# Designs tried in a protein design chat: VH-VL binders against MAM domain-containing protein 2 (MAMDC2). Part 2

Target 1, 162 residues: MAM domain-containing protein 2 (MAMDC2), of Homo sapiens (Human) (q7z304r168to329)
Amino acid sequence: IECDFEENHLCGFVNRWNPNVNWFVGGGSIRNVHSILPQDHTFKSELGHYMYVDSVYVKHFQEVAQLISPLTTAPMAGCLSFYYQIQQGNDNVFSLYTRDVAGLYEEIWKADRPGNAAWNLAEVEFSAPYPMEVIFEVAFNGPKGGYVALDDISFSPVHCQN

## First folded at step 1 (VH-VL)

Design cP3 (framework fv_cilgavimab)
Fold by ESMFold2-Fast, scan of step 1:
Structure cP3 (fold): chain C 162 residues (1-162), chain A 127 residues (1-127), chain B 112 residues (1-112)
Amino acid sequence: as target 1 above (162 residues)
Amino acid sequence: EVQLVESGGGLVKPGGSLRLSCAASGFTFSDAWMSWVRQAPGKGLEWVGRIKSETDGGTTDYAAPVKGRFTISRDDSKNTLYLQMNSLKTEDTAVYYCARDTLYSFGEWGYSYMDVWGQGTLVTVSS
Amino acid sequence: DIVMTQSPDSLAVSLGERATINCKSSQSVLYSSNNENYLAWYQQKPGQPPKLLMYWASTRESGVPDRFSGSGSGAEFTLTISSLQAEDVAIYYCQQYYSYPTFGGGTKVEIK
């Protein structure tokens, strides 16, 4: 599951492509030098990489962008952690789901709207007793949704620490 | 259903002016970036220009052959896109399509592919 | 700015056979930050507007039959119709959106 999104590699994560909104790789050599997108958490600089969804690229609001992990192969239980950044939480919803082989979705975490453009650490109790996918989902409900950024996904086989 | 319907085409003499309209329905027009694309009889497609949504600055960009002569504008209250064509030349003879841009493009310049197209309206510039 | 060149100008293919259309850009349309090719394909039938077939070089638009596939990266791209049907008679255009949008000259596909 672990991925820092460096070297332009998604570590097996895939977009569930739709015609309206999708996750993109950010950072590195930015073509638009006036971009307000966040700096990479790993490097805290323009040279690092992260994943992001920006409301300015959404054709239809209330659509969802999903970034999907590879299926887990062995039973696992512990703490799933990642860093995220949200600009203007009012018009976006950032959630984490699990999906089993039968296609059943279960929400395991939802962002609580940080209110500023700072990197935040999320720690989520995670259990996959059979093969499952982990899905990072963003929904924008209006043009003032800002952006949502994701970096440094990791797993530890111990309970989450405060 | 998502639809774009162009109108206003016709015959005009060189040096004349013409205004095209494009009526949009079935989607939130105010959120969309819109383009005009033309096609001369028996020829290929040529991008004319685009206009961003008001939330993205409402700015316009034009292809070199029409810059300074054509103006793109929008009226979100009427779900309508416009193309004002001035100083028309014989080379401007074409079917003009309005088209909906995607928003998957570079930020500063705003380039994209077009997913919905109107039926087109013919503009003939001849003496 | 970016010049798009298609080949061949016209192509005659028997029903059920493979049709291959090539598109070359004068510079790369691959954006390294998101690792995507800014390239789309359109189909235009006589008397109709263009219809989007494919975007990001290889992603089929909803409703487009799976006999259509796109491939390539950087500056050289291909649209393939694996088993030509009568309804596929049309002119096909590639388009880049890496910079100011530009289209290829078109490839006319007709039945042999």
Scores: ipSAE 0.000, ipTM 0.481, lowest interface PAE 18.0, mean pLDDT 77

Design cS1 (framework fv_cilgavimab)
Fold by ESMFold2-Fast, scan of step 1:
Structure cS1 (fold): chain C 162 residues (1-162), chain A 124 residues (1-124), chain B 112 residues (1-112)
Amino acid sequence: as target 1 above (162 residues)
Amino acid sequence: EVQLVESGGGLVKPGGSLRLSCAASGFTFSNAWMSWVRQAPGKGLEWVGRIKSKTDGGTTDYAAPVKGRFTISRDDSKNTLYLQMNSLKTEDTAVYYCARDYYESSGWEYFDYWGQGTLVTVSS
Amino acid sequence: DIVMTQSPDSLAVSLGERATINCKSSQSVLYSSNNKNYLAWYQQKPGQPPKLLMYWASTRESGVPDRFSGSGSGAEFTLTISSLQAEDVAIYYCQQYYSTPTFGGGTKVEIK
């Protein structure tokens, strides 16, 4: 589950196949002169890495970009935490789901509209009585919205306390 | 100074092919998204297509009238943008401009720098 | 595609007088979440490529004289030249970038 996306490594996370929009690894050297992506939360430098999606890659509205974990061990219970950033003016919906081996989805968290472009800490009570996948999803609902960024996914086997 | 210099235009018969080049200088070409925009004689501007930077996937998008016939590519080692035009029609007659896309994180592109253009005439 | 319509097709204005060019989009290019209009203006002089004048409907590109101003919101936009100079003789185009780029038909500005 845990991943800081350093060394351009996805920690077993995979994109669900979609030719139009997928999560990308950001950070490192400045690559796109048209847009400035957020600085890595882990290192707070251009050399750090994070995952992101940007509405500029969306060809049709109401598409989704999913970043899917490996199957969890079970039983598992505790606090799933991660940092995220949603650009100002973004009408993208950023959510966290679980999906079991039968293919059933359950939404366990949804981002509030932040109003600013800053790294926010999310702490989600997490329980997996059976092996399941954790899915970070961005749903695109408008023609322009900017990026959603994700970094420093971690799990602690204690209740969320922050 | 930003410079875009197109070449390869000329007279071609209907059904023929032509390849345009755009030599870029004065900026980091490999980071830039690039477009082709055309203008028929005495007419307005029409976006043809774009290519993203390689780090952003290097993908291409095309306007409906040229989709399937035109191909945009780039060679970052030579700072050069290409437009391969196949199955040319008389309505493809136009000055073709190479343009640098300007995109902020919440916008599609507008164009901050343009080349001088190269004329393509499709006629028998 | 979003269709852009400009009016008038051509406009003759005396030196020092105001020139007004209109641009209408077939749908709103105002993005409600950030309250920005995805609209740019270009100037094209005879034998030259287009030059960016204005973006976000009303933000002037660096080096563009302050006699050029943009206004409007949603689907109706105006480019105004407050005191026409000889060097302003050109065709002016609006362009939306709310979706795949489309341009207006152009407005030719001439001196009377």
Scores: ipSAE 0.000, ipTM 0.495, lowest interface PAE 16.8, mean pLDDT 77

Design dE2 (framework fv_duvortuxizumab)
Fold by ESMFold2-Fast, scan of step 1:
Structure dE2 (fold): chain C 162 residues (1-162), chain A 125 residues (1-125), chain B 106 residues (1-106)
Amino acid sequence: as target 1 above (162 residues)
Amino acid sequence: QVTLRESGPALVKPTQTLTLTCTFSGFSLSTSGVGVGWIRQPPGKALEWLAHIYWDDDKRYNPALKSRLTISKDTSKNQVFLTMTNMDPVDTATYYCARSTYKVTYGGYTYFDYWGQGTTVTVSS
Amino acid sequence: ENVLTQSPATLSVTPGEKATITCRASQSVSYMHWYQQKPGQAPRLLIYDASNRATGVPSRFSGSGSGTDHTLTISSLEAEDAATYYCQQYSSYPLTFGQGTKLEIK
């Protein structure tokens, strides 16, 4: 379930493709001509990598982009942590869900408002007693939603300290 | 306006395969968050969900019927198809297709906001 | 499978009265949806995500509830409200519907 998105790999995470809004690998010479993307958290430089979603490609009023983890293979309980950036908080919703093999979604975290163009640490209590997926989801209300960036996903089998 | 219309055979013999087509207008299955499902209703009985397909070709099936069901789409033609194998008299029902809405605030909770008129399928020898 | 049981199975009321239909789930449901079906017609969405009225649905219709117990209330019934009402959950697959409540207006 861990991934720093370095070396341009997704660690088994899958973008749920749609014609408009998708998660992409950022950094490492990749840039959007309509947006200035953040430097990688790990490298603190343009050579590092992270995942991002940009609202400039939103065609309809509500567009959704999902980044989906591999299924968990063993019971897990502990702290799921990751770093994120949100340029504009009011025109996007960044959430974390679990989805089980029966297709049940459960929201386990939602980003705070307002959006800050700085890396923020999220620590989320996480429990997977049976196989399930973790889903990072961004919804945009129109093309002025800014961007959401994600890096350094990790898990620790102890409760979050907060 | 949003409209959906089911089409297929009115009579099917036991053991045959049923193929139903849902043709729609007023929306596209290229729009993120949109899907189409199939629901059936035997005469005088409750509604039973059969299968669902989303804009990104993600497919969901009722586990009780999964081995008999195949759902597919042709996004360019605004059509969704349902195939059900090994038909039996107990499968006699009105079959509906309906548009579903995926809400990000609920992580994918689904409800059916527009329905076709239904097509009646009778299974008998 | 999350089994939804509606009560009563049949309800007969006079115009202007209040009707209450209950849907009890065998497993907890966060968001219950409600549909109206008139004879010979396809179902029509009334309430989604527990308490939101669908477009064009009169204010007489309201939804409430949490966990295993959910309710559809119709205030000041009108003759046009004669129909079968169904609840639907999406808290788990497969999607399931209640058995229906037939509302008759005297």
Scores: ipSAE 0.000, ipTM 0.506, lowest interface PAE 12.1, mean pLDDT 76

Design dG11 (framework fv_duvortuxizumab)
Fold by ESMFold2-Fast, scan of step 1:
Structure dG11 (fold): chain C 162 residues (1-162), chain A 121 residues (1-121), chain B 106 residues (1-106)
Amino acid sequence: as target 1 above (162 residues)
Amino acid sequence: QVTLRESGPALVKPTQTLTLTCTFSGFSLSTSGVGVGWIRQPPGKALEWLAHIYWDDDKRYNPALKSRLTISKDTSKNQVFLTMTNMDPVDTATYYCAKEWYYGSDYFDYWGQGTTVTVSS
Amino acid sequence: ENVLTQSPATLSVTPGEKATITCRASQSVSYMHWYQQKPGQAPRLLIYDASNRATGVPSRFSGSGSGTDHTLTISSLEAEDAATYYCQQYDSWPLTFGQGTKLEIK
């Protein structure tokens, strides 16, 4: 379950498309000059893209945007790590869930609001003793929720902080 | 600065198809976050949203009328079109086109003057 | 469909007074938009995203509320405020408007 979101390559991740709220591929994407985010991105030139959800593109609040991993094929335990950015504000929730074959969700991580809008490293203890999916989920409670960006998902079969 | 104007037939017979044109200036449908919607108002009644189209060609229709509605645009001519099939006297209304702000809010900041459509035999 | 019910249906007030118009949604609404429509004219945006005034709208117009109950307040009413006022939600599809509140100035 590793992905750097190279151009048009989601590494088997499924973006659960719905018309109201959705993850998009960044890194060279055109931005509205009147958008809340004036930031410039150059990841596409390095063939490394990122995924993002922006409240300015949400058409129905209270729904969630989900990016779903491939089903795990072998038992695995270790550290799931990824980089994320969250624009500061109270109107967003960024969480990581596991979903088993019966469709049962379990929250394994939730973002703290960082003191900056820079990329932050998350390291989450992860265990999949049977087939399951990992889900990156964003919910916005209103149009002033800013954005959430995700990049460089990796897994290491050692405890976090090693 | 921003101006929209609706045009189309004032009189339509039952079962006919209505086609309305919205011509605008002061903005472009190539601009991210901008859309154009159609709203109607029967005499003495409330506003009813019909459909909209955004800069990225995202189209949404009122589910109550979706089978009868088609919205399209010609970005180079600053025009948006609405087609409504199988007209009925209950569709008699003033039809408005309006500039829509997509980014999380879907509000209508500028409106055309409206065009009246009467459906009668 | 999220049904918006406005109250009162008709309001008659004296110039200089304060008018309060309520919009109650059948489902929660994060932010409400408000429009003014004078007879024979197209609607005009007054308030968007609950409390932001549209360009050119006087400060005597204000919006507030969250959840199912939202309010438009007009302080120091002027004769030119005689109009029908509509609320609009965008939290769910289809976009819906209230039935309107007719404001008459005596």
Scores: ipSAE 0.000, ipTM 0.501, lowest interface PAE 14.3, mean pLDDT 76

Design dG2 (framework fv_duvortuxizumab)
Fold by ESMFold2-Fast, scan of step 1:
Structure dG2 (fold): chain C 162 residues (1-162), chain A 122 residues (1-122), chain B 106 residues (1-106)
Amino acid sequence: as target 1 above (162 residues)
Amino acid sequence: QVTLRESGPALVKPTQTLTLTCTFSGFSLSTSGVGVGWIRQPPGKALEWLAHIYWDDDKRYNPALKSRLTISKDTSKNQVFLTMTNMDPVDTATYYCARDLYEFWSGYFDYWGQGTTVTVSS
Amino acid sequence: ENVLTQSPATLSVTPGEKATITCRASQSVSYMHWYQQKPGQAPRLLIYDASNRATGVPSRFSGSGSGTDHTLTISSLEAEDAATYYCQQYSSYPLTFGQGTKLEIK
């Protein structure tokens, strides 16, 4: 499930198809006219890549954008870590779910509203006794403007440090 | 080019409902990325955002006033309407409509109407 | 809500001087805008998204800042710049304005 989103490669992650809002690869030389998107965490430059979702593409209330992992190898237990940035002041909810083969969702993490404009490290206890998917979800409950960015997903078979 | 003009009653009695109309030209609310907002300003006080309507009919309201406000549009007539119920003397203000040019992660009010003054008294 | 506090509340300067108006937000803002309002007139957009000048706005007006601290600077004041200036954020609902800074030219 490890992915740094470099070279426009999603590492097997897929969007849950939605014509209104999806995760996109950000970074590179493309400039945002109205704001500076976060620098890539791996290279700390505009030329690096990360995933982001942007509420400017949300056309209807209660849209969700999901980025879905490949099915995990099981059994698997340890620490799932990733970096994220949320544009401050928006009401978008950024969460992490697991989904099993029966389609059952379980929320395993939810972002606190960060007090900074920098990349934040998330470390989530993760357990997959049978194959399942990990889903990064942004639910649009608030402002039309705002982004959520995601980078450097990694897994370690040891307990989380925090 | 782009113009907006507010219209409505200059005097409203307490407990009555206020209806304001914003008529505009030089743009269309059928165009993606365009919205219209209502902002008011009591005499000698700061600007207060009231409500917003976007090209896709998405509506946003100031939570402090949401139960009293309704915003709607008639795209074919280039009009946006604001209805505010249960008027009180503290609602005395100049009411503005303004175009919101919403692009990417931001919107801003690039053109404003001249404002219409509403006095609430008996 | 994101509360915007402007400083100073009133500023009195002479023509040719530099004026600096600060806007502090209770929550981080990436989309801060500035408006000019002259007595009896509607507000006029000056700066959008922190640092971009609106069409027709003189180059003496500039905006800067990020996060919670944003600044409007007028580098060489002219008599016609006498007005109240408002900051406004577009990072969260409800949209909010600062309380305004009244600029008087003597």
Scores: ipSAE 0.005, ipTM 0.518, lowest interface PAE 12.1, mean pLDDT 78

Design dG3 (framework fv_duvortuxizumab)
Fold by ESMFold2-Fast, scan of step 1:
Structure dG3 (fold): chain C 162 residues (1-162), chain A 123 residues (1-123), chain B 106 residues (1-106)
Amino acid sequence: as target 1 above (162 residues)
Amino acid sequence: QVTLRESGPALVKPTQTLTLTCTFSGFSLSTSGVGVGWIRQPPGKALEWLAHIYWDDDKRYNPALKSRLTISKDTSKNQVFLTMTNMDPVDTATYYCAREGDYWYGSDAFDIWGQGTTVTVSS
Amino acid sequence: ENVLTQSPATLSVTPGEKATITCRASQSVSYMHWYQQKPGQAPRLLIYDASNRATGVPSRFSGSGSGTDHTLTISSLEAEDAATYYCQQYSSYPLTFGQGTKLEIK
């Protein structure tokens, strides 16, 4: 489920179909050098890539954008980590879910209120004893939006360091 | 002290394009969390929201009028502009610009209003 | 769109009495604001986010409510309170205002 989103590759991640709002590849595919969007965590530049969702593409403000991992094929237990940015003062809710083969959703992580517009490290205890998907979700809850960015998803088969 | 002031033509002919300017002082649209909106009020009628623009250039329009409206800003001049095409006598109204409260502090209200500018659409 | 209906359309009260103005939304509202407008003047913010009094607004003005039903209350009315009052939702686009309630002091 690891992905650094480099070379415009989603590592099998897909958007849940939604005509109004979806996750997009940022960084190298963005040509505006004065963009307010974040530079990627891996390269610290617009030449690298990250995923983002931005309210400018939201037509109705009760929308949900989901980025869905490939189904896991082997039992996994350990620490899922990733970097994220939430534009300050954003009312959007950024959460992480699992979905099993029967379609059952379970929330395993939720971002705390944003304290800054910098890359933040999230470390989430993760267990997939049978095939399941990991879902990164942004719920838009107000007329003013903002971006949520995601980069450098990694997994380690040890408990999160804390 | 925060002030906003609307300017534009007092008389517009049907089918013409209206351009309004909101000039403000006491705040900047380079400040995170701040926006400026346009609201109109026909004589003796209720208030109607038209559009707003935020510090980060996020723009929103009333869908009923979206095809006719363009909002833009010049942050360095402390100005916000509204352009409305194909004017009709029913568009006769007082047009206000107003600051939207500081988003970061949970106030999304129109907290400071300009005095309004009256636009009459007549041939 | 979220349609806001104010009741009553017109209210006549005596100085010192209490006035209550109701705003009913067709859809649930996250943020409701109230404005006062006197003839020939721009609207003035009174209450933001349902119950918070704006700077400089007298304590006799209060707001309450959640979801679809919100209320503006003016206790101990004064002659200067004669105006039209508007509710406004900030929860869905387009942003909408109520039709207004005209408050007359007899």
Scores: ipSAE 0.000, ipTM 0.505, lowest interface PAE 14.9, mean pLDDT 77

Design dG6 (framework fv_duvortuxizumab)
Fold by ESMFold2-Fast, scan of step 1:
Structure dG6 (fold): chain C 162 residues (1-162), chain A 126 residues (1-126), chain B 106 residues (1-106)
Amino acid sequence: as target 1 above (162 residues)
Amino acid sequence: QVTLRESGPALVKPTQTLTLTCTFSGFSLSTSGVGVGWIRQPPGKALEWLAHIYWDDDKRYNPALKSRLTISKDTSKNQVFLTMTNMDPVDTATYYCARGDSEYTFWGDSYYFDYWGQGTTVTVSS
Amino acid sequence: ENVLTQSPATLSVTPGEKATITCRASQSVSYMHWYQQKPGQAPRLLIYDASNRATGVPSRFSGSGSGTDHTLTISSLEAEDAATYYCQQYSSYPLTFGQGTKLEIK
């Protein structure tokens, strides 16, 4: 489940491609010519990688961008943490879901702050007693939605504290 | 239609500074995602990327030549300029300007050169 | 820098045959671009993002590949295809081109 996006791979995460809105890899030594690049939280520079969704690339605002983890293979319970940035406050929704093998979605976290374009730490109580996927989902309500960036996903087998 | 045309001196003496102008039409350097780059090709050799300027005035240089290169633009005149200092006979080449464009891809912008000028030949000799 | 090595350096093929040009990168490349250059002319964009044909490019040209190995294929070669072909990457700065493959049609 853990991924710092630094080795030019997605740690098994799958971008659910659709023609409307998608997650993309940002950072590194190359610039994104259509967007303002967020600072990578791991390296605080363009040298590190992160994932992002930017409203400038959205063709329709009726669908969502999903980044889907591999299925969990062993029971796990603890704290799922990650860093995120939201550039614009009110035209984007960033949520975290679990999906079981039967296809049931359950929202386990939702960004509740106005966008501030700074890296924020999210800590989410997480339990997967059987195989499940974790889904990072972004939706934009309009063309002024800005971007949402995600980096440094990690898991700790203790309750979330600090 | 998109057109680019290079202009500058055909002959430069060693140690002099070369200034090239790329004049274009059919697009604007104020359009998001668009840029113009300079690529050179010595006689009988491969293409070598020199410098690039993006719509937002971000500038990128080949590290091997960075200390000698300056790229700039005049958006109102549809022109991009390349200045290269301390010219040497090894810099003899055909110099091209080309429009850079990008497609949105999973791994970021792909960035390729879709339109090229005809090239201007620069000979560095005494 | 990301060094692109093309194989073969030169290729001679009869009209109607298939030509395959390979570009090997020293570092992984998500999308390779290909250019065609005829003597005395500027390069022309042929393939972008690994497999997309540029405007006006015949369907006999195709690109494929991922990671470090990318390929340009020209099926049913015509006399007008005689040219030098270059691959190009954008995965890292500086932008780099391969050394070129000269295609001669007999």
Scores: ipSAE 0.010, ipTM 0.573, lowest interface PAE 10.0, mean pLDDT 79

Design dN3 (framework fv_duvortuxizumab)
Fold by ESMFold2-Fast, scan of step 1:
Structure dN3 (fold): chain C 162 residues (1-162), chain A 121 residues (1-121), chain B 106 residues (1-106)
Amino acid sequence: as target 1 above (162 residues)
Amino acid sequence: QVTLRESGPALVKPTQTLTLTCTFSGFSLSTSGVGVGWIRQPPGKALEWLAHIYWDDDKRYNPALKSRLTISKDTSKNQVFLTMTNMDPVDTATYYCARGDYEYLGAFDYWGQGTTVTVSS
Amino acid sequence: ENVLTQSPATLSVTPGEKATITCRASQSVSYMHWYQQKPGQAPRLLIYDASNRATGVPSRFSGSGSGTDHTLTISSLEAEDAATYYCQQYDSWPLTFGQGTKLEIK
């Protein structure tokens, strides 16, 4: 469930195909000249990378971009943590879901408004007593909105601390 | 200044393939958020969207005509191409290419002058 | 397919009057655009995203609406406004246009 998105690698996460909006790999020296993209959070790595959804690439409103984890294979319970960055809090919705093998979704976390341009730590109580997926989902609710970025996903088998 | 211009044959026989070229200046299809679409208008009728190509080579087609349409680009030459197979007299229309920019939420902000294609034997 | 129905089909007005054109969508629309097409010319972008005037468009043109119902209003009509007006949605594929409203100046 851990991924720092280094070496242009998704750690088994799959970017669900959507014709209108998708997650992309950011970082390195490549930038969208018409949008401000975040600086890499994992600067400790040689090829520091992160995942992002940018409103400039949204082709139609009301679509969602999903980044889906591999199915869990063993029971696990603890704290799921990750870093995220939101440029525009009122123009986007960033949520975390679980999905079981029957396809049932449960929202387990949602980013608070208004968001900010700095990397924020999210800590989410996570329990997978049977196989399930974790899904990072972004939807833009406004035109010409900013971006949502995601980095440094990790899991610890202890309860989250405040 | 942004300009687009369509070129292609003025007359096409039934069952033949039509190929149209859109040549543009003042912008690049390597620029994120930019695309070019094709729209046609039969004499005295409404506008009908045919196909669109984006900077990232993503292509969209009108499902009613999808089996007959191919859109492509040559970014280095500032050109977009539309190919339409099995032409029929009902395809007689003025064909336009137009720029779509996410700055205007996909609205077509600049249009070519149009090229008239007549399909007859 | 999101079908756009414009009304009226034809509108005849005198200079200085106000014209109102409506566009009704079969499904909710997030982005509605309006175009002006004069005889023998290519369409010209007039309004984007329901209410924003494109660069160079006179202030007498205004757009409003949300969801399924959108309106284009032209106040104090001038002779040069004689044209066919089209609405267009940018919300779902395929992109669709209304059937057009022909505005005639007497």
Scores: ipSAE 0.007, ipTM 0.566, lowest interface PAE 9.2, mean pLDDT 79

